# Designs tried in a protein design chat: VH-VL binders against Tricalbin-3 (TCB3). Part 19

Target 1, 208 residues: Tricalbin-3 (TCB3), of Saccharomyces cerevisiae (q03640r272to479)
Amino acid sequence: RVESTTWLNSFLSKFWVIYMPVLSQQVKDNVNPQLAGVAPGYGIDALAIDEFTLGSKAPTIKGIKSYTKTGKNTVEMDWSFAFTPSDVSDMTATEAREKINPKISLGVTLGKSFVSKTMPILVEDINVAGKMRIKVEFGKAFPNIKIVSLQLLEPPLIDFALKPIGGDTLGLDVMSFLPGLKSFVKNIINSNIGPMLFPPNHLDINVE

## First folded at step 8 (VH-VL)

Design n29 (framework fv_iratumumab)
Fold by ESMFold2-Fast, scan of step 8:
Structure n29 (fold): chain C 208 residues (1-208), chain A 122 residues (1-122), chain B 107 residues (1-107)
Amino acid sequence: as target 1 above (208 residues)
Amino acid sequence: QVQLQQWGAGLLKPSETLSLTCAVYGGSFSGYYWSWIRQPPGKGLEWIGDIDHSGSTNYNPSLKSRVTISVDTSKNQFSLKLNSVTAADTAVYYCARGLSYDFSGYHYMDVWGQGSLVTVSS
Amino acid sequence: DIQMTQSPTSLSASVGDRVTITCRASQGISSYLTWYQQKPEKAPKSLIYAASSLQSGVPSRFSGSGSGTDFTLTISSLQPEDFATYYCQQYNSYPITFGQGTRLEIK
């Protein structure tokens, strides 16, 4: 059955205020070198993240499904999660007013003789969803948790829109490379998460 | 790496029961939906039904009166039975692993079995 | 049932071409759509899941887009191994339904 997640989502929203700026900086630091590497493949001189903030809205847990016939001292659960930082339809009026919106922009640069032109591409309408297996192994003295194991069952659903500004100025066939760039970004995310969280890999947290 | 191997059926006469089994190797059986899909010669794909580790099933309404899907978790196997076959049931039958992003049970298939040709003729 | 309609039902193209295949759902399915490639006498192979996420091991020339009711599969520079039948599938509601298929043939 799907279980209540209200308390967990309240905790996650408070923690997100602290962690989001750190996560945003880490993503920017890791992604910019990889974007620079693909720019020649799209026929452009430079590609980089100019702004990167994920906003104040935290990922949410949408449901928890528990499995009853698991190992000896083990509880196994599947958690469904979603991250929709631009969506306000699930927020109170106060939350929506105080919300910090995500701001992600990519800069595309072309050099022409003595002139270089940079066109921003906005990343909007972010929607990330996935399913995570959580395995909790209990120690001999209940309620002591010994190990918490985290594993993604599949690559997460990642969706977003790329919105160029000033395409006519660059003379670039923007529509021809946007689907490829979108796929590349998703592949970077999956390549970084895979060794940690995709089967047979998992993250073990030793709690005792 | 996960592999699905299927076997069973072949040539059937009208009114007989089709029986196919699919075995899962190299991965966990729990946490997924195990599906059957068929494809008549020269036609498209039709979803038949699915089953999860606990034995909970979903069937295509068009086939529900004739279809049974069962699971043997000790062997990591699931099976399809289709009763009262007719020539319209001639198809390649596939087993597949389904992944869902939520608890709706709706899923796409990422790993497929090799397929089993079932021919119904008199 | 949600009806999935693909356009065109068949097309002919040359190696190096950009090919676009469209899939339309009879009602909103959010991003719960998968694209499959099927070669003769083989099981379907998942290419794109969740409308736009590339399946592991699939070449980057394949891309998917769309949300709601209108979806597109694009092959940016067609290769000889890409001649196949392509299917879309929705997984937003039961029963799970597939498009009728688009047959991609060599010119």
Scores: ipSAE 0.000, ipTM 0.454, lowest interface PAE 15.8, mean pLDDT 78

Design n30 (from c2 with heavy chain G98V S99G P100T D101E Y103W G104S Y107G; framework fv_iratumumab)
Fold by ESMFold2-Fast, scan of step 8:
Structure n30 (fold): chain C 208 residues (1-208), chain A 121 residues (1-121), chain B 107 residues (1-107)
Amino acid sequence: as target 1 above (208 residues)
Amino acid sequence: QVQLQQWGAGLLKPSETLSLTCAVYGGSFSGYYWSWIRQPPGKGLEWIGDIDHSGSTNYNPSLKSRVTISVDTSKNQFSLKLNSVTAADTAVYYCARVGTEYWSYYGMDVWGQGSLVTVSS
Amino acid sequence: DIQMTQSPTSLSASVGDRVTITCRASQGISSYLTWYQQKPEKAPKSLIYAASSLQSGVPSRFSGSGSGTDFTLTISSLQPEDFATYYCQQYNSYPITFGQGTRLEIK
């Protein structure tokens, strides 16, 4: 499918790769203190996000919903988006092989120093969908993009699976607390994403 | 006024790699897709692929196993490599800018001068 | 792939004539169609985008119409410089595809 706003897809692809390391660190900085706070409740010594990357594949936009000119150098549009970062259906064999794969993992630690054991819990089967308002401010000459502002119009669909690896080696019944952990993670996402992206809030991405 | 200038080898033997480069002058490289199109002598236009400033590519499935498009944003250039050429790859090759504005698509609104590539034994 | 078929393949006309060229898509492409003009040994020049929007600097005698699968390029009063080959191109889905071309020749 060729989008009628090819420049917007170009912009999203550019900033997805550049912004992902920044997003990774921001998520860890905001979420890890909250995860550390619940670790004692599960009888574990540490709980934290070890890795966070959504890979090299940017979200896909599904058609134009609306548009408005709000100033000489500003355009505002509402789009439906879907993000399934493990989906390779639109990639060539070479692109799929060279792709930086999504990897999100939580670390569960028991013990300390040389006697500590850490078990990874992988976050997989990620599916995010929603409606986004995109406001683009242009620089000196179109199509030089200066600022892109992103805002969610409603709570997004966020789904994923938690898959522990090596749980038996820790002597911990990991399966018994996975439903609670998944609910807690969803709560953290909702409490953090709202202030960042729900009206009247928005995320500004500077292009220079 | 934005201009595209292209260059690269014009005479190839079967099995060699075709390499062409296109440079963008007088305008911004970002915010566009940059395309390669070819035209065999006396025939119509065939789209090869496109790339944006971040390196994201789309390829014609008929050529995808042999084609690579790359970008050098520091020089405002993008390049085409086509491996394992045969006589069927003899054509004039064009680079072009995909024009877009807001929700509108302008088609390929700026074109390079074209490069004749001949594959012969 | 979306196949683009132009008719006629060639057309002979005189200066001052009204000329019509048709393009048909094998499936619906909404208004995501561009028309190009190509003169011998030159790169194509874009004339019409979004099926009916005139490119900057293109004479007003050129116009486009249609949506879905059937599209038309019209030249209201043919000028000597208009003798060329014309191509339609869809951008609704990848891969991007062109029509086979319509050669407009002097009668």
Scores: ipSAE 0.000, ipTM 0.408, lowest interface PAE 20.5, mean pLDDT 75

Design n31 (from c2, 26 letters changed; framework fv_siltartoxatug)
Fold by ESMFold2-Fast, scan of step 8:
Structure n31 (fold): chain C 208 residues (1-208), chain A 121 residues (1-121), chain B 107 residues (1-107)
Amino acid sequence: as target 1 above (208 residues)
Amino acid sequence: QVQLQESGAGLVKPSETLSLTCGVAGGSFSGYYLSWIRQPPGKGLEWIGEIDHSGSTSYNPSLKSRVTISVDTSKSQFSLKLSSVTAADTAVYYCARGSPDYYGYYYMDVWGQGTLVTVSS
Amino acid sequence: DIQMTQSPSILSASVGDRVTITCRASQSISSYLAWYQQKPGKAPTLVIYKASSLESGVPSRFSGTESGTEFTLTISSLQPDDFATYYCQQYNSYPITFGQGTKLEIK
């Protein structure tokens, strides 16, 4: 319906803009300590997320064609979603600086012969897809949202590529540790989102 | 260790084109950004322009109509041409390599020694 | 263009002093700021990048901080080798711009 798609677009736009800075900081706060803890195991002096933004454009939604009216003030829906943003490496330097694009990079501090240098690793070729159950509780009347509950119906498809830049100047073979780092990052994601979003768990967002 | 070295004529006549080359030794500039910066005698630093991974350039708007930066990967060098020079273009010209902070965001970690170009008849 | 304003223009100090140089951006540049040291007749050399990251080979007495659009370079115990002109540079947006420089001279 037109009215339901209008409401959905309005909600997603508002939620995405408001939540992205919070999500960015939450990811850094939860992931950076874990990355710091494992860095010595890879022969790395320090490892941290430097940039994290998913940009201003919300993911693409494809409904499972099932949403349930479960009560006077509650609507439950199952959504299929996909998020495949444009890679910053496909942009000119000017475009990368001036546009609010999805930007994710890891800062790697590598030491060799007592020389330490921070080198970014870009996270690109991002492909995130999944099925999410959304429960919306209304405070007083539609469309006033009180609580949004999010739950993944299965582990999401999360894939990406790690692309180091500037590694040549460090005299280090950074390519040798990337497969292990990628697996470790995927494990961190699953270990963090599992307790929050996999059944029977759910994430409650208080909008009121 | 990467080294940058400027070369070119140190004296250019008014109205002519200033041409400089920066040689890159000891490493690749693939995946790096290369800039020209100048410093008039007794004054501060002024960024002239930058060339990126695709050969795409960004120029200081104050110089854009007169400046061309190009790269020759086969010779491991990049060059600056500044047309229609005047006495105001007298400066030490530096080439510098940008170390990536993030794609498109670069600080200058390696600088050439600089070459003085005097514009005089 | 983003204007970078340094203060003071000239700073007179003695060996052993703690000195602080300030740089202000005319608009937000996040943390995309570098500090360079230039000795007479020499090319600039990188001291600090990303507002507070110390370049390899630079003594630990150098440090950088940020607060909004105000950035500082601090030398905790000034050494003879530190007398030079210091420049800040933003690399957040084009065109890349430098501060006018702060000359650190012997008192």
Scores: ipSAE 0.146, ipTM 0.639, lowest interface PAE 4.8, mean pLDDT 80

Design n32 (from c2, 29 letters changed; framework fv_siltartoxatug)
Fold by ESMFold2-Fast, scan of step 8:
Structure n32 (fold): chain C 208 residues (1-208), chain A 121 residues (1-121), chain B 107 residues (1-107)
Amino acid sequence: as target 1 above (208 residues)
Amino acid sequence: QVQLQESGAGLVKPSETLSLTCGVAGGSFSGYYLSWIRQPPGKGLEWIGEIDHSGSTSYNPSLKSRVTISVDTSKSQFSLKLSSVTAADTAVYYCARGSPDYYSYYYMDVWGQGTLVTVSS
Amino acid sequence: DIQMTQSPSILSASVGDRVTITCRASQSIRSWLAWYQQKPGKAPTLVIYKASSLESGVPSRFSGTESGTEFTLTISSLQPDDFATYYCQQYNSYPITFGQGTKLEIK
């Protein structure tokens, strides 16, 4: 059977707040150079992530399945997870101001009549779901963890919406390039995660 | 360099217990899974079960009630016992060493020569 | 149980031919698949593991590919000692299961 996940979700919610700022910076550092490369293809002067903050809401583990096919001093589990962060557009002004809220926005800079203008695009309606295999190898006996191995069992569901703000005032057809931009962003995600976590690949984390 | 060799009676009567031993030479049991696989004449391969050096076993559910696999690390061998045999159990029996690809996921990198066991009166 | 289905059951070919044998899993086994070669009266020997990894000592003319639940074993420029029965085996789930075999014979 699938095991209870209440304790794990409690732990993840506390850990997420600590780790999220690190994750935000790493995403910007890795993605912005790739976005800069696509801008000329759309007639855009510049394209970059302006903000990337996933907020305080952690991913949720929906189920854990343990396997009997494990070696000595190892535990193998399949975790089902979902990540649906709260959207800023759904918050009141007070909530957005007072909470650690998700803010993901892209800045698009356009040259028009020899002047540059920037149009923000919000990334919202984020839905990520998947199944992850976790293997834990112990050095001798519990609790000494030696190696933690991670692998996605199938390509995860990754979906989101791009919502431009003020694009119509710039006199351009933003709807003509948004589907292409969305596909390109999904390809960047898959290209970065695939070699590490998609089968047959796996990520090994060596503990002490 | 590692070699596996099956041994045991080639003829077993119906309702008796089939007993085979696999000797391992030139290599270690540590980190490996040891399996028994059979092949009826003119047919395909069927996995019977496995054991590791610590004695942990896994059996094919279709045979689980009749199968026992054991290991003797001091003699560098592991053994198969299959009870209540019938003519359907007539096959070439192979022992094989499983090299771990990733933890307990393994492929058979070394096979014994195989031994024919005939079940008849 | 995961069912492994091989096609064709018998394949006739000539020396120098490019030969492809297929194996399909009834459900996802990821890349946990091996290919074995068995000559008459002999034990099987490992050819490919983890769907596409060539076993040490096996000639480079052997290769494996995967696409979802479908796996192939390809032999480029077939040699006389390649005529044998080939079996696929999944090691993703218990019980370990094999395909029914593909006999590669002289045309």
Scores: ipSAE 0.000, ipTM 0.416, lowest interface PAE 20.3, mean pLDDT 76

Design n33 (framework fv_pritumumab)
Fold by ESMFold2-Fast, scan of step 8:
Structure n33 (fold): chain C 208 residues (1-208), chain A 122 residues (1-122), chain B 107 residues (1-107)
Amino acid sequence: as target 1 above (208 residues)
Amino acid sequence: EVQLLESGGDLVQPGGSLRLSCAASGFTFSSYYMSWVRQAPGKGLEWVSAISDSGGSTNYADSVKGRFTISRDNSQNTLYLQMNSLRVEDTAVYICARGSPDYYGYYYMDVWGQGTLVTVSS
Amino acid sequence: DIQMTQSPSSLSASVGDRVTITCRASQGISSYLAWFQQKPGKAPKSLIYAASSLQSKVPTQFSGSGSGTDFTLTISSLQPEDFATYYCQQYNSYPITFGGGTKVEIK
């Protein structure tokens, strides 16, 4: 049975605004060391996430399939989700204008200290889609939630475009390494998500 | 009130030089990309040059590369366009414009000045 | 360079008419397109950005649509103050390029 997702999408949009700054910092803390490690391979002095905000547009739940589990205090669901923060086609002009714009940029640095130059590479046209299994364990009194368990059923679809800005001010041929960088970024995402969310692993959130 | 006020337009002979200024007020100038756009008499709009918020990145239309230099002084909230080796075809109203980020982080022009007329003629 | 082809170059209309102006990019520009209004002797006024987003204080009779290469500006009910020249502009990549303009004249 596929359930209506309207109320859930409303909840997620409110939660997303609160959680996004935390997610932004977590991504920078985990990804920037990995990007720093690959910079010498491209002949550059530094490579890092300069700005990371996914905007105020939350992932959209496309469908929910519910299952009945043994134990009356447990509900299991498969959620299909999509995350397209650049897509404003479902927003009014006022909503889109008042939202925090999605802005993800990588900084490519040549040189050191007082002689360094940094060029931004924008991450645009973000499109993420996947399927997540959610287990909700209720406390003794329904509807009190005790534990929420999250698991990706398969690696998510992740796509985006890398767009350098001001590349003509650097002597670096950025277009020649962008495909490799894109693949590397996708691998970083999957390698960080895999141990936490791919089967048999799952993320448990204790609500009580 | 956000304002952009251009100055420096004048009558100049071919091969001459001229410096345009754009005084910005009512916003944090150092946080915005800035552009120069020109419009020849009775013609459409033509983008001339752009500069990043820090001044570290500049771009130019092919027709002005090597002759024009865009610069900014964030401490004085002023944008400049140094025009050298002027040609008759550079005759136009030069308009200062502010670049504001859209939902995707790209910069579109949202505030425009009144323009200053540059005439290149003998 | 990305070439912006705007059509028609001019049109005549009456107050209350629905007006449609089109803009075509020579290559894909996603939604990085803006529309501007310019009245004689005045600076351009920003109407729309990101293909479909209205600037603050712009009347709701103006709307934009499209993505990729084909874009449209619609004025649902033309007002006396809407007689002007309209320009599209791509800001996907440098050099920034404008359409040739559409002059909306009184019929």
Scores: ipSAE 0.000, ipTM 0.415, lowest interface PAE 19.0, mean pLDDT 76

Design n34 (framework fv_pritumumab)
Fold by ESMFold2-Fast, scan of step 8:
Structure n34 (fold): chain C 208 residues (1-208), chain A 122 residues (1-122), chain B 107 residues (1-107)
Amino acid sequence: as target 1 above (208 residues)
Amino acid sequence: EVQLLESGGDLVQPGGSLRLSCAASGFTFSDYYMSWVRQAPGKGLEWVSAISSSGSTINYADSVKGRFTISRDNSQNTLYLQMNSLRVEDTAVYICARGSPDYYGYYYMDVWGQGTLVTVSS
Amino acid sequence: DIQMTQSPSSLSASVGDRVTITCRASQGIKSYLAWFQQKPGKAPKSLIYAASSLQSKVPTQFSGSGSGTDFTLTISSLQPEDFATYYCQQYNSYPITFGGGTKVEIK
């Protein structure tokens, strides 16, 4: 049965603001070495995530399907989620100034020794959606949580737009490499998430 | 509350080196682009260099590229400019400025320091 | 490089006057233009960003308009503290470039 998620979304919104700085640093630490490795293949000297802040808007849980517990001390659920952080370009000047805004940008540096120019690329129009299976194992007495297991039921929908800043004034035909770069970024995401969360893999979190 | 304070300006011989510092306070330094801008005596403003919040994206004016290095230490809330192979035409007041994103994600300078004077002369 | 041409280079005005300063970009910069005020011996002070957005605590006598290549800063009623040099700056692309400045002096 699909159940109301109002309380859960309220909790996630509070938790997201606290966890966001940790997530930001983890993403940069894991992804930047991979981006550095591919830069020569695109004829560029350097490629890196410059800023990574997903803002204050948390992922939204759209529905929960609960299953009959598989053991006396277990609960199993499927969560449908969507993540569409607010784009700065959609905000008024006042809103952009006063609110915690998402900032995701890539720095691109050209590989020619006599031409050294850096061009930021904004990541916008982010749309992530999927279904996650959560299995909760309780300790001796409810409600003591012992283990939480997470698994994606299928590869999630991941989409976004790459928007170069000033690429045309640098004499670059950025449209010729953006589709390849976008595909590469999606492959990096799948390579990092797949081993942890795609079936048959799952992530176990020990709470006790 | 929000403040930028430059230091390190001095009199230097042509070909010499100098390191400038900009101490930031009153805001989360690690969230902002930072720039160096200079102003020669009696002249207008000239942008020198910019560095992203993490330090991974760096831009230089052609006139200083290969000679100047911008860097930052987010743990100390400090911006630096290492100046090598100084020329007489580098004589200027060097000012640090904070880059704030507008609602389209482009960075404009919203807070400026007082500047530190660098004189390159024999 | 995007060249910013500012007009006039200087002007003389009296307290209460309406002052208009123009800035022209050699290429389209959409609305990525800022205006700054600088008094002798002092650092620049940000007045306007995104062509028309007033910085916090900047008096409402200041206003900006324009898009693309032609931009204007207007001071609707000049005050004694407004005698200064004014600069426009594009931040659409690197290198960031400034206009030559407009000195507003007492008539």
Scores: ipSAE 0.000, ipTM 0.430, lowest interface PAE 16.5, mean pLDDT 76

Design n35 (framework fv_fasinumab)
Fold by ESMFold2-Fast, scan of step 8:
Structure n35 (fold): chain C 208 residues (1-208), chain A 122 residues (1-122), chain B 107 residues (1-107)
Amino acid sequence: as target 1 above (208 residues)
Amino acid sequence: QVQLVQSGAEVKKPGASVKVSCKVSGYTFTGYYIHWVRQAPGKGLEWMGGIDPNSGGTIYAQKFQGRVTMTEDTSTDTAYMELTSLRSEDTAVYYCARGSPDYYGYYYMDVWGQGTLVTVSS
Amino acid sequence: DIQMTQSPSSLSASAGDRVTITCRASQGIRNYLGWYQQKPGKAPKRLIYAASSLQSGVPSRFSGSGSGTEFTLTISSLQPEDLASYYCQQYNSYPITFGQGTKVEIK
């Protein structure tokens, strides 16, 4: 189990460097229109993601549980994963020095015309954890793998802190605002992931 | 505590200019917007414009664009409103007022000056 | 420009009466509305902001309600010191505009 997760985590770290910039842009493109639509409901004039980079630390796999069903050509594996891009406790001294931290900020615009001002809210202390089921169905035709199915076993744990910059300078009571915004952000994440990966849904990848 | 003290009454001839001052105390001058509102005798309130003393940025009502200039002096914590090419219908009490501390709140005024009567007569 | 219309233009009521003043916007302004009191010869004083929030130091007999295009200011028990003109003000859009005012007198 340890040997398998070590190799897999090495692979994920290398893949993450390539894929993270693409993922960051996809999130901004999909989420900013949704944030723009709800800004009036929160009593603000505009709301958008200004910066979105997830940093250089990849999600890590913590464990694997395998099931094998003879006669059905199906192998099911349950994987535990964690994404803690600001945590250095599991890194070497060299890795910690070279790590690029995530930078996620929401721009909250208050006022109109010449009196408008945009206040950044940082998204920090990110902690995502969950369990994922991977089902591999084998066929007799080439290739031997027919279908790979991905499913989250339950909604993942998603936690983070919202930290406004300059809120006191603007005189805004940001402490009253933040719980609603945090709930809304979690809802956006769940609404985008849920139809694909939350039970009873699953993502099927046909190999050929 | 917080006070906005305006300059004294003025009598001007048509075509002249007037410059009204608004000296603030009891708070950080650059932290709040200053709005200018006028009221003709027996009439209602009319917004003229506002200034951000921190940036010097201004916004004026279309009716006054080209005739009004709002400025600030951070060394004396004083805002100014100058209106040119005066007409008899410009006879009014001119008020300065402090905007609220946040940007969407800057549109409403919590502390007002005592007002300056400007009379335009031939 | 957003036009603000108040009703009535003037009213006379007895001490202790419940008084309601209505303000209508020509287009939606959400809750970006304030109410001001002006006594003769004095500068205006803010009573209400964000349509329903009472300004610190203002007596609790004053209250505001409404959203969108129709708003009301209520004085639950009119007192002699409430003799004044009352103005609504929108701050949803520039230019900032005021209602024409409602004069409140005690009979």
Scores: ipSAE 0.000, ipTM 0.411, lowest interface PAE 19.4, mean pLDDT 78

Design n36 (framework fv_fasinumab)
Fold by ESMFold2-Fast, scan of step 8:
Order: sequence, then C-alpha cells, then structure tokens
Structure n36 (fold): chain C 208 residues (1-208), chain A 122 residues (1-122), chain B 107 residues (1-107)
Amino acid sequence: as target 1 above (208 residues)
Amino acid sequence: QVQLVQSGAEVKKPGASVKVSCKVSGYTFTSYYIHWVRQAPGKGLEWMGGINPSGGSTIYAQKFQGRVTMTEDTSTDTAYMELTSLRSEDTAVYYCARGSPDYYGYYYMDVWGQGTLVTVSS
Amino acid sequence: DIQMTQSPSSLSASAGDRVTITCRASQGIRSYLGWYQQKPGKAPKRLIYAASSLQSGVPSRFSGSGSGTEFTLTISSLQPEDLASYYCQQYNSYPITFGQGTKVEIK
C-alpha cells in the first residue's frame, strides 16, 4: 500500500512538470488560429494567447475508486479532481515574473496599425473539476510504468474570469465584449478536449 | 527552442532593391509581431517597422514609408522585408526580432535574428 | 517621435567597478523601457524589460530603475565579458525608438 501510494504521487509530480510545457504549447498552437479568426468580428486587429503556463502545482485528487479483475499487468482507477491554480493578480509584479507561476493571458490589440496598442486580459479565478479514468499498464517489473491512459468520464466543470489590465490606456470599452469572449473560449476548450479525452477517446502517455 | 534565421549577405548597386527573409521556429508564428531594425556600420539601432503575421497588418517608420514593404508567409513561417531605391547610406546589418507581450502587455524585442549585412556600393 | 538620449556616450572602467548608464525620454513613457547589450559583431541581447525586470539568464549584477522620463542601467561589479554597447529602447508608442548607445570598455 505504501509503495502504491508513493508511485502514484511520484507519477503525478513527474507528469505535471514534464508534460505541462508540451500541453501549453499544444493549446496555443490549436487555439490561437481560432482566436485570430474571430478578432475581426469583435472589431479588433489581433487576439491571441500570449502566456499559457499552468505552473508546477498539480491538481488536487478528491477521491479514488480502483477496479478489480483488470488483469495482472493493468491497474484502472477513477479519480475525482479539482484544479485551482494561484492567480497572478495575487502576486507582486516581481513574484509573477521571477517564478514559475501559472500565467494565462490573452493579448488584445485595438486600434489601427499605426496607432495600435495591445492590452492583456488575464485569465484568473480558474476552477476546474471533473472525473478522470486512469489506466496504468506496467512493464517488465511492477511497479515500472509503461503506459498511462487518461480519459474524462464527463465534461469537466470549467470556470474562470477575464480581467483586462491596461484598458484605461486604450480609451475603448472592451468590457462590453468580454461575456461573448468568455463563452467563445469555453466553446474552444470543449471542441479541443472532446476529440482527445471524452469517450471513446483517450490520451496515452508513454512513460517508458 | 525559439529561433529566427535570416537570409545571407547581399551586395547591391544604388537604385536596386533587396529582400531579406526571416524564418521562425520554436513558437507559433502568428502569435507575435516581427520587427525590423537596422544598424549602419559603427552606428546605433534604428527601428524600421513591424508586421503582425496574423492578418499581415504593418506599421512603418516615417523615414522608410514608400520604400519598405513587410510581408509574411504563414505556410513557411517566414517574414520578409523589402527595401527599394537603395542608396549608399542604406548599407547596414538588418535584423528581424520577435515582439512579445509580457505579463503587463508590454511589447518588446526578446529574440533576434543573426542579422543580414546589406552593402550598397557602386 | 519620442527621443531617447543616453549618457555617457562612452566610458572606460576597471573590472569590479560600479557602472551607471542613464537614459532620458523626451516625454513620459511610464515603464515601457528596455535595455539591450550588443557585443561586437553580434545581435543585441535583451537585459531588462519594463524598466526594472531582469531577463532570465542575465547575471544579477545588472539592474534597471526609473519610470516616466529618467531611467538607469547599473552594473554593480563590471566584468571583462561586459565589454559591449548598451542601448535603451522605449515601446510606449510608435515609432519605437532607441537611445544612441553607450560603449563600455575595460581598462
């Protein structure tokens, strides 16, 4: 039991640190073209994710259910999780820039090119909760992990706030389009997560 | 790894045109501005203009308006700067640089190309 | 155009010395100011952004201060590898403008 708990904690820590930079880049690569496509509809020159890092803080596991009769080389579990990263607005400017902290922001460029100015919109008050199915396949010797498969059992709860900074310098009321932008961002998340994580799909991570 | 790689050195006669390329890798091309900055031998840095690769919007310094054209090719992740009607005083190293917002939305040039020497002589 | 003026235009100092370069803007630019180091034959490298934020990987002996129209770059203990030209740059408004540069030489 002690060893089982230890390897799970070790795996989660390694997964979060090693794979988050890759996931962050994949999100930007998939989302920024979609954001660029709607910028003209909002009457702005550019819209893109300028920062996307989830930091080193792993999600909190709220409950685990293990399955029996999965085979001698396979362990299957359902995890209830919650993810609430620290907000950048709660940090000093020095802390936010010098540490590996969660930083998620959108860049909004308003005005004509010759007088354009970019305003950041921070994505804060993030609350993600859901249920994940984790299947672990072991290699030659237990507890050596070969493959980890991840699958969401239901659409996760995803909520956040959009907080513009520097809006006063642009002289335009950007607050009027933020509710529409929030809905659009949620739709992008759901359309990108569905093909990867919702049944019958799953994400395979090769640890070996 | 973020990298900007520029085309090789050019030698041109007065009145000719030059087109410098800047191929980017290691990040999403359309998420950042590309700026062009030149430096004459023994002189300081001079901003020429920039392009937003997401849509191709450009802004040029007044001094170069009418002689400079900045373009992009999103299929090859490459930015271009063309300068026409070259004079001897256009002899300089031409740099491309990535313009990235930081946490406060400030645009600044964080990654630079290696530079392209353009020599204009008769 | 916002004019950026640096002083001194050149300086010569010994290893271990404290070196200060100043930069003045012809109008207020808040904290939209960066500092760049350019070694002979190389592209510029960013040292400081937002007037006082040190770029990751840059030695802690470099620091920036100021806001509005008066800015300072300080090298607390000059090293031989710091031989370079240093430029301030405003990004408060277009056109983007640079100072004329300060050449730092080691005695």
Scores: ipSAE 0.000, ipTM 0.406, lowest interface PAE 19.1, mean pLDDT 75

